# VHH binders against q9gzu0: the designs that were tried, part 14

Target 1, 229 residues: q9gzu0
Amino acid sequence: MGDPNSRKKQALNRLRAQLRKKKESLADQFDFKMYIAFVFKEKKKKSALFEVSEVIPVMTNNYEENILKGVRDSSYSLESSLELLQKDVVQLHAPRYQSMRRDVIGCTQEMDFILWPRNDIEKIVCLLFSRWKESDEPFRPVQAKFEFHHGDYEKQFLHVLSRKDKTGIVVNNPNQSVFLFIDRQHLQTPKNKATIFKLCSICLYLPQEQLTHWAVGTIEDHLRPYMPE

## First folded at step 10 (VHH)

Design f12 (framework vhh_nb_b201)
Fold by ESMFold2-Fast, scan of step 10:
Structure f12 (fold): chain B 229 residues (1-229), chain A 125 residues (1-125)
Amino acid sequence: as target 1 above (229 residues)
Amino acid sequence: QVQLQESGGGLVQAGGSLRLSCAASGFTFSSYAMGWYRQAPGKEREFVATISSGGSTYYADSVKGRFTISRDNAKNTVYLQMNSLKPEDTAVYYCAAELTFTWGSDTYTYLYDYWGQGTQVTVSS
């Protein structure tokens, strides 16, 4: 449209309608909380790799308010938000995750939306954590094919993989691949308790469908020690 | 349980065309990357083409511009359209539901690929 404010109001109304519909469709089938996260990107600096702000994790009972607040107060793409919510919400096992409420992030930071290829945006979630603890169990490498629509993302990801000192986890189920690679140096908490990551340092590629209970449980076990609540 | 069944192979003259089909059952087809591989007499099995669950395609340099891979999730079928065929394309063609992960120069394996029985393509000069 011509007016950016009218267009934003229309997009926010569409997002609110989708969030309400999703909540209502799940309420009759499940009596549990959903986990929804958004990834925000800090503005790119000329000589630096991309940096991302911490994700805003939200549980179902307050997810409308927190998501709308985060989207409204950032340069986040509302169309991409709608796609992610329609696809990924069902596959995030919220009852197993503690809420990590970050009320300040969406209101006070200048941020650009992280723009991944539109064709598969609903199949990709980037999760970021403040700290990582080495697993007591060895993780197992798996045979999985990774695909990127943008060559720079593939190059950055392969570079990160080649550098990893095996402080990551790769999970594959029969129909989907999941990977989580953590570099302890990039997980150190800054003095202000915010987490800053290089774009290619941490990537959790969560397919929206066919995660096994084993795969979800494995990811949950690595996430749980770092949940602030 | 998991089954991949190829069809559409045959004898064709150089410059001709063939369309291969692979019907899948026993898994959620729309979630898998699907690929085509071939094995010529006396050679190892080689990659031909792949299509992701999202529709992204990748081709071996030897077939790029001549072959087209596509899928129909409603029919649980992957296709390989082969144009401008050459005698060097003579091989048994295999359909695969594939998972391949490389880390640097190393390949890590945890799960096996699912393979069809193959279909013979013969290109006469």
Scores: ipSAE 0.000, ipTM 0.103, lowest interface PAE 16.5, mean pLDDT 47

Design f13 (framework vhh_nb_b201)
Fold by ESMFold2-Fast, scan of step 10:
Structure f13 (fold): chain B 229 residues (1-229), chain A 125 residues (1-125)
Amino acid sequence: as target 1 above (229 residues)
Amino acid sequence: QVQLQESGGGLVQAGGSLRLSCAASGFTFSSYAMGWYRQAPGKEREFVATISSGGSTYYADSVKGRFTISRDNAKNTVYLQMNSLKPEDTAVYYCAAEYVFTWGSDTYTYLYDYWGQGTQVTVSS
């Protein structure tokens, strides 16, 4: 045998190669422009950002630190991180723009952001970031769902997280308009449709400059008027 | 722009030796962990060796005792000394860069997908 960390790192790199191949297959079939980044905890007190992308986002030191801070208190083992990668590869086999579902296994108090270009159904920007806090909440899967409400499309809703202590990490392609998809699991009661419509309009019309360097607090600041205290 | 350029590959007989080099530019080399990976025809890329910014090294079980990874921060170069080569070592060898930093009591690895073009190593029997 060898060092466990070295062997597990080798396994991670095999999954990385598989995920990259899936990404390339999608790009070849459908001309997808994809940026995929995963934040996983390698050991109880260590974290890793794993990228499967040809395009590297421009980041500040504070932004990079905030990304990794999102997994600081996670209880994830490397095995849990590898399991999440494998599940994401399976789900990435056939992503669906209009009705994408995101399951995150092994995280508590997670916040997922999935961004889509408004005017380009063939180009997908998928960002998966999670933050786990040691708290009284059990280890549980988190499921995200999207619906958009606008005009005659009243049965489509933007679902938002209602807890202001939740954090999210977002990496954006500054050259594209994006649509924000947020975790539905924290909705205890249905939101007012008018409020959802207004929030959705704000998310769609955020200034392009604010999409370049989003930190964990920036998104919450935009959603703060709609979050309970 | 980030560039990683491998060199030193070639044809060698079983039991022979080769030294691979990887010249890096476009980033703060001394802050990055550097690694070597390989890919044989029809196989997935396999981890070979890594060296941290602080000089700690780790090796795949298949190469322990035969390969040595080292770095020269003044030259922005990482090396892989390969001894006692076997036909099973035949592959394209790739250089990779990884970002690691410490925050508080925790160590974090930020893995950029920085890869070189690769260099072919062929070991004849």
Scores: ipSAE 0.000, ipTM 0.096, lowest interface PAE 20.6, mean pLDDT 49

Design f14 (framework vhh_nb_b201)
Fold by ESMFold2-Fast, scan of step 10:
Structure f14 (fold): chain B 229 residues (1-229), chain A 125 residues (1-125)
Amino acid sequence: as target 1 above (229 residues)
Amino acid sequence: QVQLQESGGGLVQAGGSLRLSCAASGFTFSSYAMGWYRQAPGKEREFVATISSGGSTYYADSVKGRFTISRDNAKNTVYLQMNSLKPEDTAVYYCAAEYTFTWGSRTYTYLYDYWGQGTQVTVSS
């Protein structure tokens, strides 16, 4: 017996462990790693905690299905994050950015993504990836803030991304922020050559297929205690 | 409907060369990174090479210096030039499209979301 949601989470964790082993060898053959970060910050508190999990790529011919299965291969997930990923992702379409060769203009903007507005906890989910040894450019941690507009997820994401004016933005906490970090052992070498993880644009699964972007900041010494490993 | 069609495989002697082609349709080819993978009999599929939408190339250590990946966006085609072939290169070669992000001047791969049917390469010894 017990909570059906708890039983589903246990079954999903067992499935993820099995799938991870099957795909681990394939992932190790790629000169890149994917990470998913979960960041937890309580409103009105000065502390934050984050968990970073490596995502094992799942090779299918459906981008949205691959994202969903890849997240399921992660060993880390909370009940609320799991429910959001299973419920909301299947109702939204992966963004189809027509020119992946263009610079990501949103890298200059701050975005703080609130997953569960019904409680005092702010959460963020972001995919991080890079090709190993690709660039001498060092990784930079992210300060991000994503605000909700109006009442509906679709309308909220569309209005945030358009942002020509700030009409309708609900500012419940102007000091909301989240921080995203990566394994520091891969950031720098004595010759400024790095096996690095570079922040990518956060993908929002919207019916209109739009991308949301993340601001990039410098490494914060005061946040080292929260870094994984 | 997304389609990837590989060609150019065949039988060659050790030390020989082959050029593989992958023709793509049904998506905006120039916006995607493209990769080559191979699978030998009884083994898992392994990475061979990839080329970003911006033209950056990456190779598996086993093929560095022997294989060259390139693309022609006007023809929606990616190529793999294979030189100094070895019996160990015998495999079915697959073309793949990668979902990509651009940050600054660089393009990064996200996931592989399209695969072709494959083309057989056999290197005699």
Scores: ipSAE 0.000, ipTM 0.112, lowest interface PAE 16.8, mean pLDDT 47

Design f15 (framework vhh_nb_b201)
Fold by ESMFold2-Fast, scan of step 10:
Structure f15 (fold): chain B 229 residues (1-229), chain A 125 residues (1-125)
Amino acid sequence: as target 1 above (229 residues)
Amino acid sequence: QVQLQESGGGLVQAGGSLRLSCAASGFTFSSYAMGWYRQAPGKEREFVATISSGGSTYYADSVKGRFTISRDNAKNTVYLQMNSLKPEDTAVYYCAAEYTFTWGDKTYTYLYDYWGQGTQVTVSS
């Protein structure tokens, strides 16, 4: 509200402009896109903290068919699990990748995400670096960048924290998982769409140098008023 | 510029045969596993067969003994030989490039995007 609200909007607009420039500069370096499926495993008690045990890269251009590998074995109810998260904070731990070509996309190997539930996400964008076109090196799965867009660009879109240590939030029930499919522009079922809208905010993998200001100032101090109650 | 182009579909009588082809470009074909998937009207897409970069093959139980997957790395092409076709094989057939990796104790596969509408196979009775 007022002057603090104006400064927070300016901070958000600066982050959006930075992301857009980086996205545009990398567009010609990508020869395919990755859609990211999150597998959340919850703690025994109802906790505001969940751990992402697995990230399953999935790509498809037939959105009407809802094609996913690696998560079809989950019998866990997406609706019942995610109703419990409607007002909760979800903590996402980024995995380490071996033999990553960091100079292509500049990703960090370890970071924390804090997700606040959001309604009305219209657009989800995934960015993935690929190998150099003339490289003889084998392709490797790497950390991906992804955007979640809410229709109101004046609100908060980014919840990313630099990890100070790698002590994780331990999952205590490996048989319970929540699957979240994220599609760039299309969502295939109304149930999955509602689930996605309740969980997602802006998530980014960025070079460690660029995360310093976001971890210390921009996210914590400037975007806090846009967080849900 | 990744492109996968399926061809070879058509109308055949039950018991007949077809050979599907998928021409690939824009990536290092020999480094990827290649798979075939199919989708019948009103159903989700299902796995049919895959061939690893090393030549190992795996089939869905519904097609074992009838279908054979193969590849030609010099031509950047994967093939699906379909014998003893049944009406329930009627579907649009798609090919995909796959990368498999292990994370912890689990194995994951991702698929490239498909380009185009696949190739239609119709088996009459």
Scores: ipSAE 0.000, ipTM 0.121, lowest interface PAE 16.6, mean pLDDT 46

Design f16 (framework vhh_nb_b201)
Fold by ESMFold2-Fast, scan of step 10:
Structure f16 (fold): chain B 229 residues (1-229), chain A 125 residues (1-125)
Amino acid sequence: as target 1 above (229 residues)
Amino acid sequence: QVQLQESGGGLVQAGGSLRLSCAASGFTFSSYAMGWYRQAPGKEREFVATISSGGSTYYADSVKGRFTISRDNAKNTVYLQMNSLKPEDTAVYYCAAEYTFEWGSDKYTYLYDYWGQGTQVTVSS
């Protein structure tokens, strides 16, 4: 009898308070608000550091309208829309992806980040995950769970990009950046927001060699146009 | 109100021993991992040792074999036994409470929520 729900609520409330403070401090400075949280966790169950990065300013008129037009187009194709979204997200994230990759030191750390759009985006949210591991040992799958109830967008996009199984979420193409389209309405409930932050980790089950190529070859090549010369 | 109160610091000769204590109040002590950190003047705070709620211990390489962390859940206290002290161990030692977050069967997250005020350890040559 220690209440497990009480302990979980305490941890989630502390994390939400930290994120809320960072969001509020920068709320009026940017046209599009992206909140990046770095979560470092050591393999041997040592202390994890939660770091909320500063907001990266982006142009919302191109990004939001491209996404919304793709959703509302009668000829909407997930592949075509993901191509455009991936390009825009990479442009928005280029400096942070480079920093995140270089700031991850050692094979025992995992890094997750979450994007939060402005409150006036009601349809779709892009969640992006980066996992780094450079050790010679195989990457171990971690259980991931999404607690969503309303929209069909998540089911449709998860079906195309990944599938759930007993070991968590498996990405259909493990060498690609992962994009999750989440109905913005789900993010309005405190429970869903907290659950997303805590459980929105996608573990690519990859041999270490493939993970290295994914991180160094595929991701680095994809970000190369945005890297300093 | 959460409090962590360190004690047991002081002046000791090189090769000597000290035992630090950290008394905790205002939270469910047994649910937290507890750690010790130290900070010398002009340096960053560095990790020394940690003990999980289940009793697993981890140490910085610089103190392995010399320091031992332990806890007494009945007394809401964590201890650091420091043996074979060296002048470079001179620092303010801080107690920290690290909340372990479990989701399902997985330990998902560790949060450092609370810090003590520190206790001075000085090792003379």
Scores: ipSAE 0.000, ipTM 0.102, lowest interface PAE 17.5, mean pLDDT 46

Design f17 (framework vhh_nb_b201)
Fold by ESMFold2-Fast, scan of step 10:
Structure f17 (fold): chain B 229 residues (1-229), chain A 125 residues (1-125)
Amino acid sequence: as target 1 above (229 residues)
Amino acid sequence: QVQLQESGGGLVQAGGSLRLSCAASGFTFSSYAMGWYRQAPGKEREFVATISSGGSTYYADSVKGRFTISRDNAKNTVYLQMNSLKPEDTAVYYCAAEYTFKWGSDEYTYLYDYWGQGTQVTVSS
């Protein structure tokens, strides 16, 4: 029979191990949903038409399918950012994150969109929603949102990269947090002027960034029908 | 940790009005976004309206033009004014708060729903 104090320490260590296991099992309890909308300078919905050719989803080797809802229509009408929570006007597939062990951290999803500059678009709005996984609760808006203004994208982009933007979701353990980031790149080729948006789901301690395998040449082939000349 | 208490539900005829209140305690109310959700019998819980700390509002399409969300930071209360009520508005109504916290040198939003007991709204035809 050991001494009472050593047995107490062993009991406490077992309780700590059980609590850590419970927290780890809850690590991946969030789902995400994202809306993207284009806000036009003119407020009338009847004249706020958007062509399919103005939005191109670019897939990476990590994704089987990510398509904007409604983009296959010959035309669609968009609503102001204030109405996005009410209508599924433009919806991306909710980002999926993989269950990850404590020792495995990485980017879970990445998707690229190419948008040609339009003089009639005032801003692009991304709204993030979240809910507990395996609940039948509705998606809830996050407090922060991203707004990219036509002609002022760099200012919004720097704000997103600062990590003081309140779009991060912490799931039960700070060391296993998943964050949604929007990266904006201006395509600068001799014949192209376009904005590339990269939407990512990134774990807090990313050991390795996922590679995109699309190239400027491939992008130019896809963009040729959509060039504004 | 925090307490949210809904009130103001009841029975009303179609076309009538009700005002729901949600009294909050245990946190700095003015710094948090507040929302209303509802759950009808046999259906999933659905979003109704939200109001940010800065006063920006968003509404579900089904209630737009009929419902108005507002807040009174001096009273730590969020309100839902419901006009032109329809039988399909019959549900238990819940309020929720969104929490913000610091972690290391960064500031993050922790989305947390406190569903309390809710308040029943019944609209007769």
Scores: ipSAE 0.000, ipTM 0.108, lowest interface PAE 18.4, mean pLDDT 50

Design f18 (framework vhh_nb_b201)
Fold by ESMFold2-Fast, scan of step 10:
Structure f18 (fold): chain B 229 residues (1-229), chain A 125 residues (1-125)
Amino acid sequence: as target 1 above (229 residues)
Amino acid sequence: QVQLQESGGGLVQAGGSLRLSCAASGFTFSSYAMGWYRQAPGKEREFVATISSGGSTYYADSVKGRFTISRDNAKNTVYLQMNSLKPEDTAVYYCAKEYTFTWGSDTYTYLYDYWGQGTQVTVSS
């Protein structure tokens, strides 16, 4: 069309558009997954651990739509837990949640959600999401602050150091909470501008009866291939 | 009740050495991991080294091969031997009480919120 400098600018703009599309595709791969793990001790059997591997993208721009979809796709117990999450997030923290955005490393906005536990609760589901500051250092300590609104519980601090940079589930108390940590390698952008990724907390508190009913259906299905006959 | 007291910092020229000490009290020292962390002016606190209750050690890549962490359970003390110091090592150094556990193939460290005043290390070029 024109001047050599204009052609170079057009080529550069096309390259930037291709990189942006690639980053957008990569960001979609870093949708945060919701893992719910419960440990049951019954009839002196070994604790059975199960996880719901169905993806509930909690860290999306359309948070409310995803929660509503999850309610439709779940059993009564899961629907009840998602209703509690939707109600409390929409009522207390939805504006902050709705403003969350994805980058190539996932969500960069910090978020704290604390649901009041019921007096009859025996088990807790807790999800942790982190915000990282990119560095040439392969290992970084991450710390989070927890506040539980059940009686006079003090603030608790959790500092996480992953030596293998792997996605994992941390079970602090199998009867009360499960923490999900995301693989740092998937959040690392070696040629990126430094971005900060901090830890966020969200907790679901469920009645013991709902957890028992939910586990009976899902745990057997998850463990059936590994059960002796 | 938990108290941590760091010492041994100072001014040293690049290429020099320093040995830091942390005296701990108020808990069963031998049962916990201990770590060293540092904070440079205007920067966030960063991990330096850790030593488990069993004596296993782990280091940040920036200090690996130059720093050595060790412990003396009889004296309730953790040490950091710093060799080949660089201007980039200039920071306030803190020791910390830690709890480590393994889940699957991952190892996690819980850091207790007990901090001493730290000890200043300044490396000149």
Scores: ipSAE 0.000, ipTM 0.113, lowest interface PAE 16.6, mean pLDDT 48

Design f19 (framework vhh_nb_b201)
Fold by ESMFold2-Fast, scan of step 10:
Structure f19 (fold): chain B 229 residues (1-229), chain A 125 residues (1-125)
Amino acid sequence: as target 1 above (229 residues)
Amino acid sequence: QVQLQESGGGLVQAGGSLRLSCAASGFTFSSYAMGWYRQAPGKEREFVATISSGGSTYYADSVKGRFTISRDNAKNTVYLQMNSLKPEDTAVYYCAREYTFTWGSDTYTYLFDYWGQGTQVTVSS
């Protein structure tokens, strides 16, 4: 058995060589593109800065093999951006989902990410997906882990649902985006603890007509998530 | 076709116990997860407990250690044993048929049906 640091360095060098050669994009092995967006709120401005990075997913339990591909700065009005994205929201039942996740046994495949976020990341981590290819397979949840090296962040788990067409969903564009939002409430503010589940819940944001057809298909299949009034 | 009938509610003093039953008909009971939900006056409906077709159980934090969910597939019945009852447990209790699926390390649950007006549980101080 060798030195773990030596093995890690060799694995990273192999991954970097594959990316530079452009022989094959590791992302092409997945049904979607992946981006991570960090939202920086500005106290005196009506806008927020999105720092967007393209992520190359690697299905491994070795975090050192996962890398961040690049950064693209974008400035948006936070209100305008959320207004557009919230129009297509599908919310998972967060309290039960979190409870069941803690009690789940067994794990076959996960997407692991290593992130070195900037020290001024405030509260919001957005995971943006673009679906590259149509698929006739049903919805496929995929677990993704984030490892943060900022003092206020700990390991986080993201669950990704890829849309598939077998449930009566119409696909007009194979490059459709799916958005996951995880909003972190400051842990030292215990007030409004009941809203933590809303802020920590995973919301699927589907573009335009895609959400309507998905929701209709879900009702038609007698799959009705519990929604408190 | 599908019917769910709750029973076993009543008035009980704080610290007491009650056992709720839910009789199911019109479907293959052993193939579905079953859950309990409750709604107090002026409050939102909330999750209480669920049991999978394989027997795995999950509980809301507010009832862990006090409530136990179980099932009898031969009788098509799901039960909720409630111990150490508190006034804040006062609610109408509903049983529900659920769809649960697991992919990788995650489990997702969808609520199909709940039937009737439930069963009233009242805990006095």
Scores: ipSAE 0.000, ipTM 0.102, lowest interface PAE 19.4, mean pLDDT 47

Design f20 (framework vhh_nb_b201)
Fold by ESMFold2-Fast, scan of step 10:
Structure f20 (fold): chain B 229 residues (1-229), chain A 125 residues (1-125)
Amino acid sequence: as target 1 above (229 residues)
Amino acid sequence: QVQLQESGGGLVQAGGSLRLSCAASGFTFSSYAMGWYRQAPGKEREFVATISSGGSTYYADSVKGRFTISRDNAKNTVYLQMNSLKPEDTAVYYCATEYTFTWGSDTYTYLYDYWGQGTQVTVSS
């Protein structure tokens, strides 16, 4: 297996080298607040849901610790969402979080979660919502901690990093030393000119050569218990 | 608008020294890590050195002990002091903005897609 932390550093360096010539708008950067849900669905309607947390940036050198709060609203469960699937779409609502001590006004928002059923990726759905902000500040990666709980599996914690390139997002479980690569392929943007929210979904996607090859193997290994036989 | 402006390059003899500067504007400089990268003729860009917002430094093995990265947050500037220069150090040097953070035992680094035009360093034998 090797050292997953070393693998992640190598993968990030490789991805940066591949993406350095890509030009992205500052409008594509994510604001400080992001909600992420991982939804695992089987054809027999069996499901699993990762606990999700509010995401905030963390300062280098441990000057700050990440402050995570779980999403308490059970409407984010897949079982609750399945009751709405007769319309081929499920909308989940993220609550507006309470204020932070830092002067980042408006960084916490109400967000809509949309679960879109797909025949080819029915077993795995990961939704990533973030607020876009047009700013003179550089894009700042955000991180989150998630509780993963599914039947016979032990609780797991995943980290997520968002990237400007739109080619993917890397998440890492420090305890399990695994990485997930999230494809932003299913991007949906609400028609709100003051605030733009985008939805990203994970899928079992064959990566381009531009994506880190080791991450694909790690993703498949991590998700294998949920894959069809 | 985010801008990075490198300066200080030039022609030097092997064994000589140069000090590169990168002036940054358009963002909260003190909150970000800063790095130096270089690109030699016919090669891809490679990492040289980085300095965190808190002042921690990391160097590529090829320059360790010879180069020193530093920053001046009051001037929004990052520096690269290059000593004992070798012909193999000949390259265009680029400044980059990074975000590095640690959580538990893991360290994560993101390299932003903002590059200056670079500054040429030529080391003669």
Scores: ipSAE 0.000, ipTM 0.295, lowest interface PAE 10.8, mean pLDDT 48

Design f21 (framework vhh_nb_b201)
Fold by ESMFold2-Fast, scan of step 10:
Structure f21 (fold): chain B 229 residues (1-229), chain A 125 residues (1-125)
Amino acid sequence: as target 1 above (229 residues)
Amino acid sequence: QVQLQESGGGLVQAGGSLRLSCAASGFTFSSYYMGWYRQAPGKEREFVATISSGGSTYYADSVKGRFTISRDNAKNTVYLQMNSLKPEDTAVYYCAAEYTFTWGSDTYTYLYDYWGQGTQVTVSS
């Protein structure tokens, strides 16, 4: 069905088009960046062909450049590009670095592509970082300790965190906690909340049960384009 | 584990009153902000009112002076008393829970994506 070099070129062109299409829809109006990690799935009919199976939103300073350089340059793999992504994530998003690093270590490399089987992804990694234009204060990622009341069930749920003058999203796992602060005056209804999330860079790490609750809940319709297909 | 069940909706004439209730279970009710939201046909869901764990209340301008939010921590229930109803108040009314906690010197509130099935309020004239 074709030369291996022409197949890599075709896959790269498809990847480039999909990356730009999804990235631009979230980042155009704000001083933050959203980049999307692609998970390649090997086609079992003839193992030389790959297709984009999953799209995972991530943030980095140089993700598009790093990924495209890695795939384009046959002297190194997509894994090398993801390693560069992790360096950028550490600089901007330190609280999530350890989880992303562990997940990437489990990837299989074939023909300069990293294969990440869909059924091995029980969790989605998602980080929220923004310098929301309507908020006077830039967001800074933190690792947080939570003080919850006895009998609370919040550990299993994704929450929108509201501060006196701001709102944000929290993964209610202290080891994965990150805050994105958004002006609370704009969060008056569930649909406004979902719209605000759509305009922010996101990368979440959720158990499958929390992901299902989140997807079925109020924000599904507004965030569906940014979740794995 | 978390459940919110609305009740008290119905058909009422303009100028009339209704009292909505929301029974909550599966969490520490007294620690949560509780709120009411509504959605009219063809419109987005809009904020109506909220009450803090300490009893402070906040209202949308469109309902201020006509609606009153209150809570009964012994019954794990939040209420919305709606007076001087207008046809434009016609909507499905939903209750929501927000969890508040302190971290350092800051106080934060979580919004849950838990909504009951809603209760229909129809105001005719």
Scores: ipSAE 0.000, ipTM 0.105, lowest interface PAE 16.9, mean pLDDT 47

